VHH binders against Protein ECM9 (ECM9). Designs and how they scored, part 15

Target 1, 377 residues: Protein ECM9 (ECM9), of Saccharomyces cerevisiae (q02202)
Amino acid sequence: MQSSLPLCREFFEKITAYLDYHDFRLTITANQPSITLPYYVDEKAHSIELIIFKTTFLSLFQEAHTYFNKTFSDQSGISNENIYYMTVGFLLTTPENKTVYNVHEDLLKRYFQDNSVLVIPDLLVKEVRLIQRLLCSSNNRINKSSSLWILYRKLFVLSLDANTLVLPDILFVFHSSGSQHFSNYYCWNTARWFYDNLPYNKRIELFNLTKRFCFQNVKDCSSWSALAYMVCQQEEKKTDNIRDFQRLTSSFNVPFKINKVDLNFQVQPADAFTQELVKWIDRTYAADWPPYLCLLQITKFNITLRIEMDSVLLTWRNEILNFEENSGHIKMINNTPIVPEKFSNDLLTSVNFAHFGYKKLFLNKFLDKNKKEQSDS

## First folded at step 4 (VHH)

Design a4 (from g4 with Y102F; framework vhh_8ghr_2)
Fold by ESMFold2-Fast, scan of step 4:
Structure a4 (fold): chain B 377 residues (1-377), chain A 121 residues (1-121)
Amino acid sequence: as target 1 above (377 residues)
Amino acid sequence: EVQLVESGGGLVQPGGSLRLSCAASGFTFSEYDAIGWVRRAPGKGEELVARIYPSSGSTSYADSVKGRFTISADISKNTAYLQMNSLRVEDTAVYYCARESFYDSEGFDYWGQGTLVTVSS
């Protein structure tokens, strides 16, 4: 008789295979009436896609939950390997279950101290690839899971103490996961954590990736908030992220300290980025709030940048006045520019109402900040 | 048994060239490791002259050596190099190869024994 968790084990093995491939995708999809298979592997020269059907997910869910219930009723004779495979099934189907997440984390922590606890070859390597591929999956429940993103930080810390140079492909994960789920809060919050805990050369790479992603995803509030954070250098939050890294190193008994000198280098000067962002807004006719909010957040903590904005404020005010003279007054409702009904079918004019409306909202909020600052001095 | 071993030092005339080698053993360069060349002349403090991240190829140099020195690394040989051109009398020093690990320690955590470079006419 084979393992009591055949599906949990099989999917672990399939997802963690192909370690040398550049691209592995996990897709969860509706059942195909013409396909009788529980899953399908689409193998190409440089990419692998594991396509799992909804009925198979239900079977995987049932297998993992049934074993979990048995574990509560009879604790004797339970294999650590079976407990591990059961937790993998939960991470695939119900990653929000914190009880099972804690069991999974405890097994990894015990394995790190004594590898005989789990007789699974190259477990750390496979675990990193598993969690990375789950975070890059098309399933929104999985790719935005706070538990899986926290586990990814812990796996990063554990990988630093490995006698092999197996490290998470963090740049690919952030790009892929961010692309799979609009405004993936935990994805971009984790990017802040990595930014604060990476050496300067890797911080440059992560910053450039985040900036490119934002410029290609104008509406994504989470990625734009992460970009603003990376530019502003908020010391309190940075200190918290560094302390969290130190707590993780202590809890896993890894003998690492962060080199403090690399942590103080700014990837791009705030004034240079501010100029780039203003030019980008003007060139692209940005008609969504997140870039303007980013600009507002960057200038919020920097008096010098607010003074340098005087020419931008004058230019944008003149553009707004000229637009309103030709197209009518821009009406704002709940901080949203309203396109008049007569222009609703004119795409270019509608975009211009949004563009100049958000410039107008930015000016109002920016000037309120200056007035408050003057009253506080 | 982690060690860095320097070689290639010696006596050279002003305007001459030398290539220093740093062979690493007991560890492999990671994406988070930098290799630096640090020099110390009698009666002077230590000066970081060049630094490389072997995995990415990113380099930095002290202003005193920019345009004259080139740092490089061969990951397959686990070796870093410092090509020193247009050498000056003031370049006379003991040159140390050192590993800077971002996650293992604060600053340089492993040092070689040093190799003497003498520039004299």
Scores: ipSAE 0.075, ipTM 0.515, lowest interface PAE 6.3, mean pLDDT 83

Design a43 (from g4 with S60Y S101P Y102F D104E E106T; framework vhh_8ghr_2)
Fold by ESMFold2-Fast, scan of step 4:
Structure a43 (fold): chain B 377 residues (1-377), chain A 121 residues (1-121)
Amino acid sequence: as target 1 above (377 residues)
Amino acid sequence: EVQLVESGGGLVQPGGSLRLSCAASGFTFSEYDAIGWVRRAPGKGEELVARIYPSSGSTYYADSVKGRFTISADISKNTAYLQMNSLRVEDTAVYYCAREPFYESTGFDYWGQGTLVTVSS
């Protein structure tokens, strides 16, 4: 029955191979050097890239969809293994198909209740590897798939079973997926969920990775939003993420419970992070909004941090006034600093208007929040 | 901080059309899971009519409106829309724009004030 889905099975096997390589990249390309070459494996000392050519990708699509249609009309030769390989083909070609995603998830759930349901060696290990490599792919449809990101959380829960030591390589996945797609919302939303549910040592690693990523990707609103969340931690959202984890452990009959002591430990004190962020903004001459928005979010409900910001507010106000005295008043349109026409061809002055403009926007928003809070009391 | 403001409701005859708008502030569509339109009619409770993931473009429609309603999002304007065609008396309800964090157990975390749609002759 395996011969019914040779391409789906072959790509499952190729993507889940190479145990010794963490840096495995999946690329789907319209460029085809030869009609006789279905894919190319670029193997280097510490990395592997599987390049799937467009014609082969279309053949994979056709194979999976043809089999899916057959399951509604002709049930002869249908096995759980063939259904699984078909769903893998859909995850590669049409990850947005919720019906097939549900079939894939149901097979995994049934397999955990009865291993005879799917006769695939080391299925959990291969499934984790498959989904991680899909999320690290250069294909925008795959690396942004909300279904694949939620499946990744479920695989994490399944990996906590008392009879397995397999854990997803979350640090590599978040770094790789974040790098492949600018402002990958589902990537960084999933990072928040992991942060709330990881033991202390892994929370430290994820926090440090997220902070480093943000400092290297100043324009990435999604990663900066996740960083702000990790520093501030809203109790309601944290409780929801923990409850979601508990729901998943119950749904998959996983007999595991997180140590709550670890969940209440702060990785970096909010005041230390705030000081580091202010210093980083000044030293890098940050000219993009996300670091400033992060600073607003972490200071929003913390009275001690608000008081500590008084000296920063005074310093930044004086810097803005000095700049405006020499260059003219900074005009804001839709929360964006406007460069006057007379300076439109001056790159340095444009950067100055952005830097001091975002400092000005920060001051206005910070002060408005403080006044609004006091008037509501 | 997070605010959703609906507009475009009103009185319309059966078979008519309306376009609802949902202006979002305090967040950007590229950062959040989904924007949904939920309606509440007296005695019927809550019904999810349509949902869009602005970052991916993926959409969902309730069977009751599929083929008649179209949800869309303009990321540059940070605004979601619900185009309602071939309106029926049973579409009469208060329509709410809501942000749906897909991964949360709570479902919807922020709601607009609602806009009334009345389909009557």
Scores: ipSAE 0.000, ipTM 0.106, lowest interface PAE 20.0, mean pLDDT 79

Design a44 (framework vhh_8ghr_2)
Fold by ESMFold2-Fast, scan of step 4:
Structure a44 (fold): chain B 377 residues (1-377), chain A 122 residues (1-122)
Amino acid sequence: as target 1 above (377 residues)
Amino acid sequence: EVQLVESGGGLVQPGGSLRLSCAASGFTFSEYDAIGWVRRAPGKGEELVARIYPSSGSTSYADSVKGRFTISADISKNTAYLQMNSLRVEDTAVYYCARESYLDSSGYMDYWGQGTLVTVSS
């Protein structure tokens, strides 16, 4: 009739019950309108949000931890289903707990060896929904969890088995998770891993999503670093990501081989992207460093792109000189342009100091690399 | 039980049109599946002419056929098509429908149709 973990089970079932809503959101909030109200479901025409209130979150934490402690002192009444629900409670409340994460993963591995281990219908489908919705949640401890991002890679690999029908919605997850947490390192690091291991058409989609996200989030160092990686030919890191993918396919006994034709396709040529990025910087008056750092990274050690930059360098140098003649020299402190006090009330001039300041910083760093290269030759 | 069955080949005059069909059975198109059309002309090697990922609709074409050929897929019929317009004598070849899937142990185009002959001749 009743499980020993009613809250852990309830939230697993609630989170996994809603079929294929792209706009499903899980929110964990400190706002508590009533001590007796456990959660609220905000249903709109094309979206749903499950809001878990703080007191219920604390009760869920308590239920999961009490059961975990009990498993070490008294093994009576322990079932695999209860262990699974306990681990779900930990993923919701303490996703950084590596011990419980390992228990969760081990239970899934045993399930795929012997599906009688867990009597949960459509477990893989529900697991993919659960983890995707956790990664898209508003809780920054959950959406940036390295363990959950690693589990997501494993679920992706497991979904490639010809005997499964589950397909992770990776594009939605990267966009949603990236939007929920500024500079989400594990999100965008995982995007690099997927980029290196996806078929060509999905690689195009992921590249375009990353580029669009960066252009809309100019301060996000993690997304811009991922974009630079996708443009640059960094064979060492690509090889590491491919080896990790192969290790995971072997671990899950997934019969898979990488198509070499797909690995040789470039989504966007580096020179074409460089031209697009320079034009974007000029048109938007970009006043934040990450786009300039991206430009610096993609031109690093590429002699053809460095030569092609000569016209851009000349144009930007002339723009800086003209600006400094009219407004005074741009001062830099810790690689940040300083707006003079006399211009603090002029928002347009303040933006221009940042814009031309970062162009100046780019020129200095670009030319420093050329000087070092010339001295080494 | 995976099968790709081709139809629509034949004899056509230069400047004419043909539509090739590739009916898939034994699997359902997923986002990890691509369907390609590969041709083998007398005295030439194999050439990938066009590729589609049916679930996304993403397409790619060889430069030799771009603007003349259109690849499409109908997920509900589990069928891919190659519409060939403005045919040239140089398009004469055996055309194969092939599946490329990350769900297969090979990961390559190892499920091929029987091939259909397209002859462009006056």
Scores: ipSAE 0.000, ipTM 0.172, lowest interface PAE 19.4, mean pLDDT 78

Design a45 (from g4 with E100D S101Y E106S; framework vhh_8ghr_2)
Fold by ESMFold2-Fast, scan of step 4:
Structure a45 (fold): chain B 377 residues (1-377), chain A 121 residues (1-121)
Amino acid sequence: as target 1 above (377 residues)
Amino acid sequence: EVQLVESGGGLVQPGGSLRLSCAASGFTFSEYDAIGWVRRAPGKGEELVARIYPSSGSTSYADSVKGRFTISADISKNTAYLQMNSLRVEDTAVYYCARDYYYDSSGFDYWGQGTLVTVSS
């Protein structure tokens, strides 16, 4: 306890010992069903769940924090290995603690300059596994941690060293983390960063994954916002993401620059995607705003797409008029279509009010945007 | 430890065909590796004729060879191929297999020894 951190070390070893499974989940539960175990592992064919009881989690927290407090009063006899395990305990229990995060990052930087600083076998491999599994956990405190997502970018950069075979499984991580927490802002913001820094073939894979996720998660504003960004790709934000990548390579003394030939390769999915999205909205009777906002954002700065929307606008206007003639006028409150009380138990009619209501909102915002642009000129 | 070894070059008459092979050892094709075929004729600069990302199968070609050359890869054999059809005298060059790593600003980080292709009547 004083000179070693048995719980921090044990959980590091347990989390990093498992080979890559289809799905890894970390669960903290207050329910302790008649067993005196610190944790339980539920193994299935394509998934593994590490269930930590709340009492054990609190002991892990106490072990890490007690050691940290002791390092401020007496640094004699403290090993880098013990400091590392302490920082792992913090990443598991309090990933937002930037002081301990900085200690963790500094140890990694020193290790890659001189590997004698920290005697842990396959450290980069285990670090990547640990952080990926934390980000894929069901614990919302961990899976949406901005510090852990920033660390993941740094680990990606470190993994690009030609002498390492370890590459983060980014596609799995984004799908899993997005699924574990609704509208996971840092997850999908990090997806934008990866999209701007990946080669063309990997950008296509990430785009396709993001699109499939959005179609399965119609209400997730963060994933739909990332999808719109990937289609439109704003040069200013792309430049910032590329600069951040370059800053990270310098910070870790990794002698790499992005090959700009792939970054300048033009993926031209905007018109085809716009047509696909309109057809998807019509086919599914989409009754939630994020797909419509995505369509609005994609057409925002693209004159050609705005002109192509004329036929869609005419079709949708006629559909709205026909619906309102048969079902009554669609009322909007705070940009949300109101389902009349008499239809609240009629699922089909309720969906239709939402569907045509959001089409109506889209038309109004599309026209208002054009009107504001005219007034600004 | 990393090596790229080309084979399949030789003398061929105009209109003929050759298949070049590039066997990689000391590493396995990753999702960020691209294999390119670069040629150099005597007294001329280097020309990238074809490129493949083995993991995805994505390919690109120089305009001078498009429709005549086909690049492919076999991940299980850790080998890339360049099928050259309808060969012309202008295709005479030393052909190099090279590994391009996406994040290397210097371009190709490992090169094969080269294989000579002579197209002559």
Scores: ipSAE 0.000, ipTM 0.348, lowest interface PAE 11.5, mean pLDDT 81

Design a47 (from g4 with D104E S105T; framework vhh_8ghr_2)
Fold by ESMFold2-Fast, scan of step 4:
Structure a47 (fold): chain B 377 residues (1-377), chain A 121 residues (1-121)
Amino acid sequence: as target 1 above (377 residues)
Amino acid sequence: EVQLVESGGGLVQPGGSLRLSCAASGFTFSEYDAIGWVRRAPGKGEELVARIYPSSGSTSYADSVKGRFTISADISKNTAYLQMNSLRVEDTAVYYCARESYYETEGFDYWGQGTLVTVSS
């Protein structure tokens, strides 16, 4: 115990120590084999898992909060290193505390202006590693934290400074974090921000990762909404994300602006993707709404794509009518297809009720939007 | 020390071919950086002829050279190439290899010395 924040410091050091392991997992568990063990490191050939027991996690919470209270009562003997370790404890236990988050961010900004502010070797490298590992953790409070995702954007900007060669492994983080938490809104919202601020080659990689993730995670509304966004060139939102990037570069006094040459290159043409998605829906018998909502969003207000959908709409309408003739009328309750109880043990028929039900919902919504657009024309 | 060194320029007849090489030292090809070939002819401004992202292999070309020029990179040799086929008199220029950072305010951060390509009858 050399510091007044031994647990906060120890966890910072443990989480940032394993340099060569890409697959690092952080797990918080109520199950513990022994009360005397505060945590366990499960080191395998290709992965490391740091398992923190709930009692130790609560001790970490207490240590950080006690120090925070003391800091406002007595400033004697307070070091920037101890303030930093205290803020790390908050990021692990209470990442939504905006006061402590602001202290953490301010300390990083001061460090970037004057490295003597924090005497921690390779601080930016360790900070990036810490935040990436927190976002990839199995703890849903941490991996979906809006504050941690915002900090990740800021760390990316700080890493672009000519004096630092630390770049976040964004592709791994989005895949891992998305896989750890179903419909992780802030994960996939941050993916949109990176998509708009990355060069063409990295936009291709992120788009392909997002598309593959969506095809493997049919029910994930957040990833499918991000995919629709990447296909649709929404200029206003793209401009906002680019403006936010420029604001961050200015606030950190880094001399970088985005090279505009790449900004108009499409990763995949919207018509080609639309055809691929329709084919994928038909082949997989998609029985969940997110792919259909994606198709609706990418065809919304695009006259050429809406005209090209005419043949798909006719085919799907005929399929629905043929199915209903043989299996009965598809009932919808609150925009959800209802599978009749008599078919609950017939897996194919049950899936087809959902599949054709969502095709029916898509047709209804597509035609309603088309009528509104025609009246406004 | 970051350095780009071009080679392979020279005199060639119309319809001929040349291969330019750009050897990078003092850095490895970054995933956020592109290698571009920029040419400058007397009385003309700078023209970006071809660009490659070495890590992904993604390429782009100016309309004036599309179908005639091919850019490539060998990551293991830390070298980029420009294969120039069906050369025309109007391709006569000094060709520069440059590293382009996506996040750079002024475009290119490191340039080679340039290699002269003369296409004459």
Scores: ipSAE 0.052, ipTM 0.488, lowest interface PAE 6.5, mean pLDDT 82

Design a8 (from g4 with Y32W; framework vhh_8ghr_2)
Fold by ESMFold2-Fast, scan of step 4:
Structure a8 (fold): chain B 377 residues (1-377), chain A 121 residues (1-121)
Amino acid sequence: as target 1 above (377 residues)
Amino acid sequence: EVQLVESGGGLVQPGGSLRLSCAASGFTFSEWDAIGWVRRAPGKGEELVARIYPSSGSTSYADSVKGRFTISADISKNTAYLQMNSLRVEDTAVYYCARESYYDSEGFDYWGQGTLVTVSS
């Protein structure tokens, strides 16, 4: 009630109001000409969707920016509550504004450091809920915001210092955010960070979620890259992610150490995963590059796995030769197999050109010792 | 203040069974806490015999006790248990309940007072 930012406040309250529903989606859509409502709530038995119309979203943008430019920037007397609501409006409409992000983060830091432990959990719960729901938004500017993903890591660290441990619903967030935006780099990069900093039982859950997501989203380079990372244990990046976690714990005065014993457990052995991935490629007739790139990343630089691949390479070479004898030579343009126009309306043959084309590309890249295998562009 | 209190120790014959309890007070079992049972036999070092993450139910055991001991937890009672079956003379030790936190320590940060288990005819 003390806020002069009615839309920023309304949407903060609406987004954070539903305690029993973690499946909360935020959708921004074009105005419906026959509807005069600023937003609509689609409530189902196990999910809630807040649908904000574009004109209302633009009004929210104007409210937050006008307040910043005329009231906040002019250093007029203002409450921390009004500053908070203004920053929420910016996170929803302009999440890449670093100045306002810094104001938001600084206000939270001061609040957490200066207030008692009994107050911290209440604020933290609402902030975590807000940021999780923004990251699960269908709006690509929000769900892929580097600032919001960085804030999410910081909120996780802050939750460790709460008198009652409040955990972000990370599994839901990664699945939802990944589903809302194809190849969401910051989503899956943040999943790698969590994988390196979570206890073993939570790492298993995150690994299994990432693997299932990849198998259902064959074209998603970002999720497949994260999966390959989780299998390969890239030591330099793991060290960087652990160091970043330690830096954040120091920055927020959180006195926790990571139990190093838990960090050394592998969720799935690389050889077992490699066998599973090869079988999955063969069974599904995988016709997109990311699974092959994942296989290349995990096998090429591991001597034992490279030797084990000899039988796969022989099998795939024979399959390619047999296919080319029956259907003609597979032409590759810019690392993409070309389906001849003659076969473009033959679904099975078209899929086979892509499938065996990517197997052919894999063989060529696997045997090329001088070429970096992390990119197909 | 954080406390772990063990009970259920005693004298038992070889092949017998005992159930140890560990009541936690001053904190609630979290998703990041593991509860372990560590034993110390006369003239020997400490051995971690069993560990549980109460929130997930994930368990691990030392090779010396696999198939004989079962660790469990009751979150509503904030209590962990060690069911010891087919007890052997070499299981004679003081058994400690200990909490290990993933983010707070590189091992056990809180220990109970211990309970004596004697396996003898």
Scores: ipSAE 0.000, ipTM 0.328, lowest interface PAE 12.7, mean pLDDT 79

Design b3 (from h5 with T54Y; framework vhh_8h5u_2)
Fold by ESMFold2-Fast, scan of step 4:
Structure b3 (fold): chain B 377 residues (1-377), chain A 121 residues (1-121)
Amino acid sequence: as target 1 above (377 residues)
Amino acid sequence: EVQVVESGGGLVQPGGSLRLSCAASGFTFDYSEYAMGWYRQAPGNQHERVAIIYSGGSTNYPDSVKGRFTISRDNAKNTGYLQMNSLKSEDTAVYYCARETWSYEGSFDYWGQGTQVTVSS
């Protein structure tokens, strides 16, 4: 290739290819089957995996950093296209580098205002695809990068008039990134931001995806916290997310305003969700805390829901008493149910100790919060 | 602490099959960077990789076992598997599960104690 950044450009082109695949995964690994193989593409019927091997990843790192150092000492031969490809190399190898991230963002902002700044075909479409695929990558340094998640919000704002960022893609990104990284804080924090800023008819789809993900990932505190937020929404945090969106639209000179009527509607009534969650806990024998914490959080500020919980509390109390009568008292250490050693090899009894233990913890915390609110009135 | 424990080995006749399991503890979805591999070592021989599965599910096998061995994993259960079919006497070895990862600090391998596979008549 007749280019000063052949690897940065090649991987930009590879990652932004394959238009027909939503399930595109980027994997970075040291496990190279052949020293002569720089990357591997595994094409399946409905998915693609691009595997970049460590030696090639290090070469990409070197190419990007060498170019960055040369631009400091020699300004001749510098083009915005080459600077862009260099920044792509940094996003792949060192996304935490704020200096290069700022250069990347500045180029995109200038391009949006003047297309002559970067002569790259379909740049906005490819940039969206690049960032989405980086966020769906197997590399935890990339898929949890606060800078990349912030850039994703900015791309959403920049795409408003062009309709480049489509809801099915957004949903796939949250599902994929959440699946790649347990309790991905920035992923699910960004989902809250999108929830607060999407129109009502699209907000429903994000809520349903988040709920489905939580039910499949019982231990994921970040996704369950996002779900609780979507059900009950904190007014202050919602205002912050809306304000952030407005600041971004002003910063990029985008003439878009959200319909405020849509922002006030709840996707699912808190009472309906509470009933669904209680039934789900009972049916699945949920043996992990996040669903119970979610239930606690959604009932915290709703007097009607707390009253409606009386029948659930009675049922769960009776279940706990019956279990303890047959299996012995449930002991708690640091809010974790302890399975007696004599039952440690009995899978069903071990699950029951966790299940009824967390129900017991929920009752204690629910009654304590209810008692405090009664005494504070 | 990341720990792996292999199971499922045993004595089997030529042409038979075994399924090995690798249970990981101390591991969560946080380690999506990892690849999982199966390695074996026979007395007097150096260890060799017999299967690898990358984070996205892509697999690779050496010619000696290709078509006979299948690697798979269940990330929700933190468990990997090696299905071994059409076993030969040459497959007799201690089989090890290893979790491999790459990070900016370097690559790491977490090895188990191994499980013995003996193929004899």
Scores: ipSAE 0.033, ipTM 0.572, lowest interface PAE 6.5, mean pLDDT 80

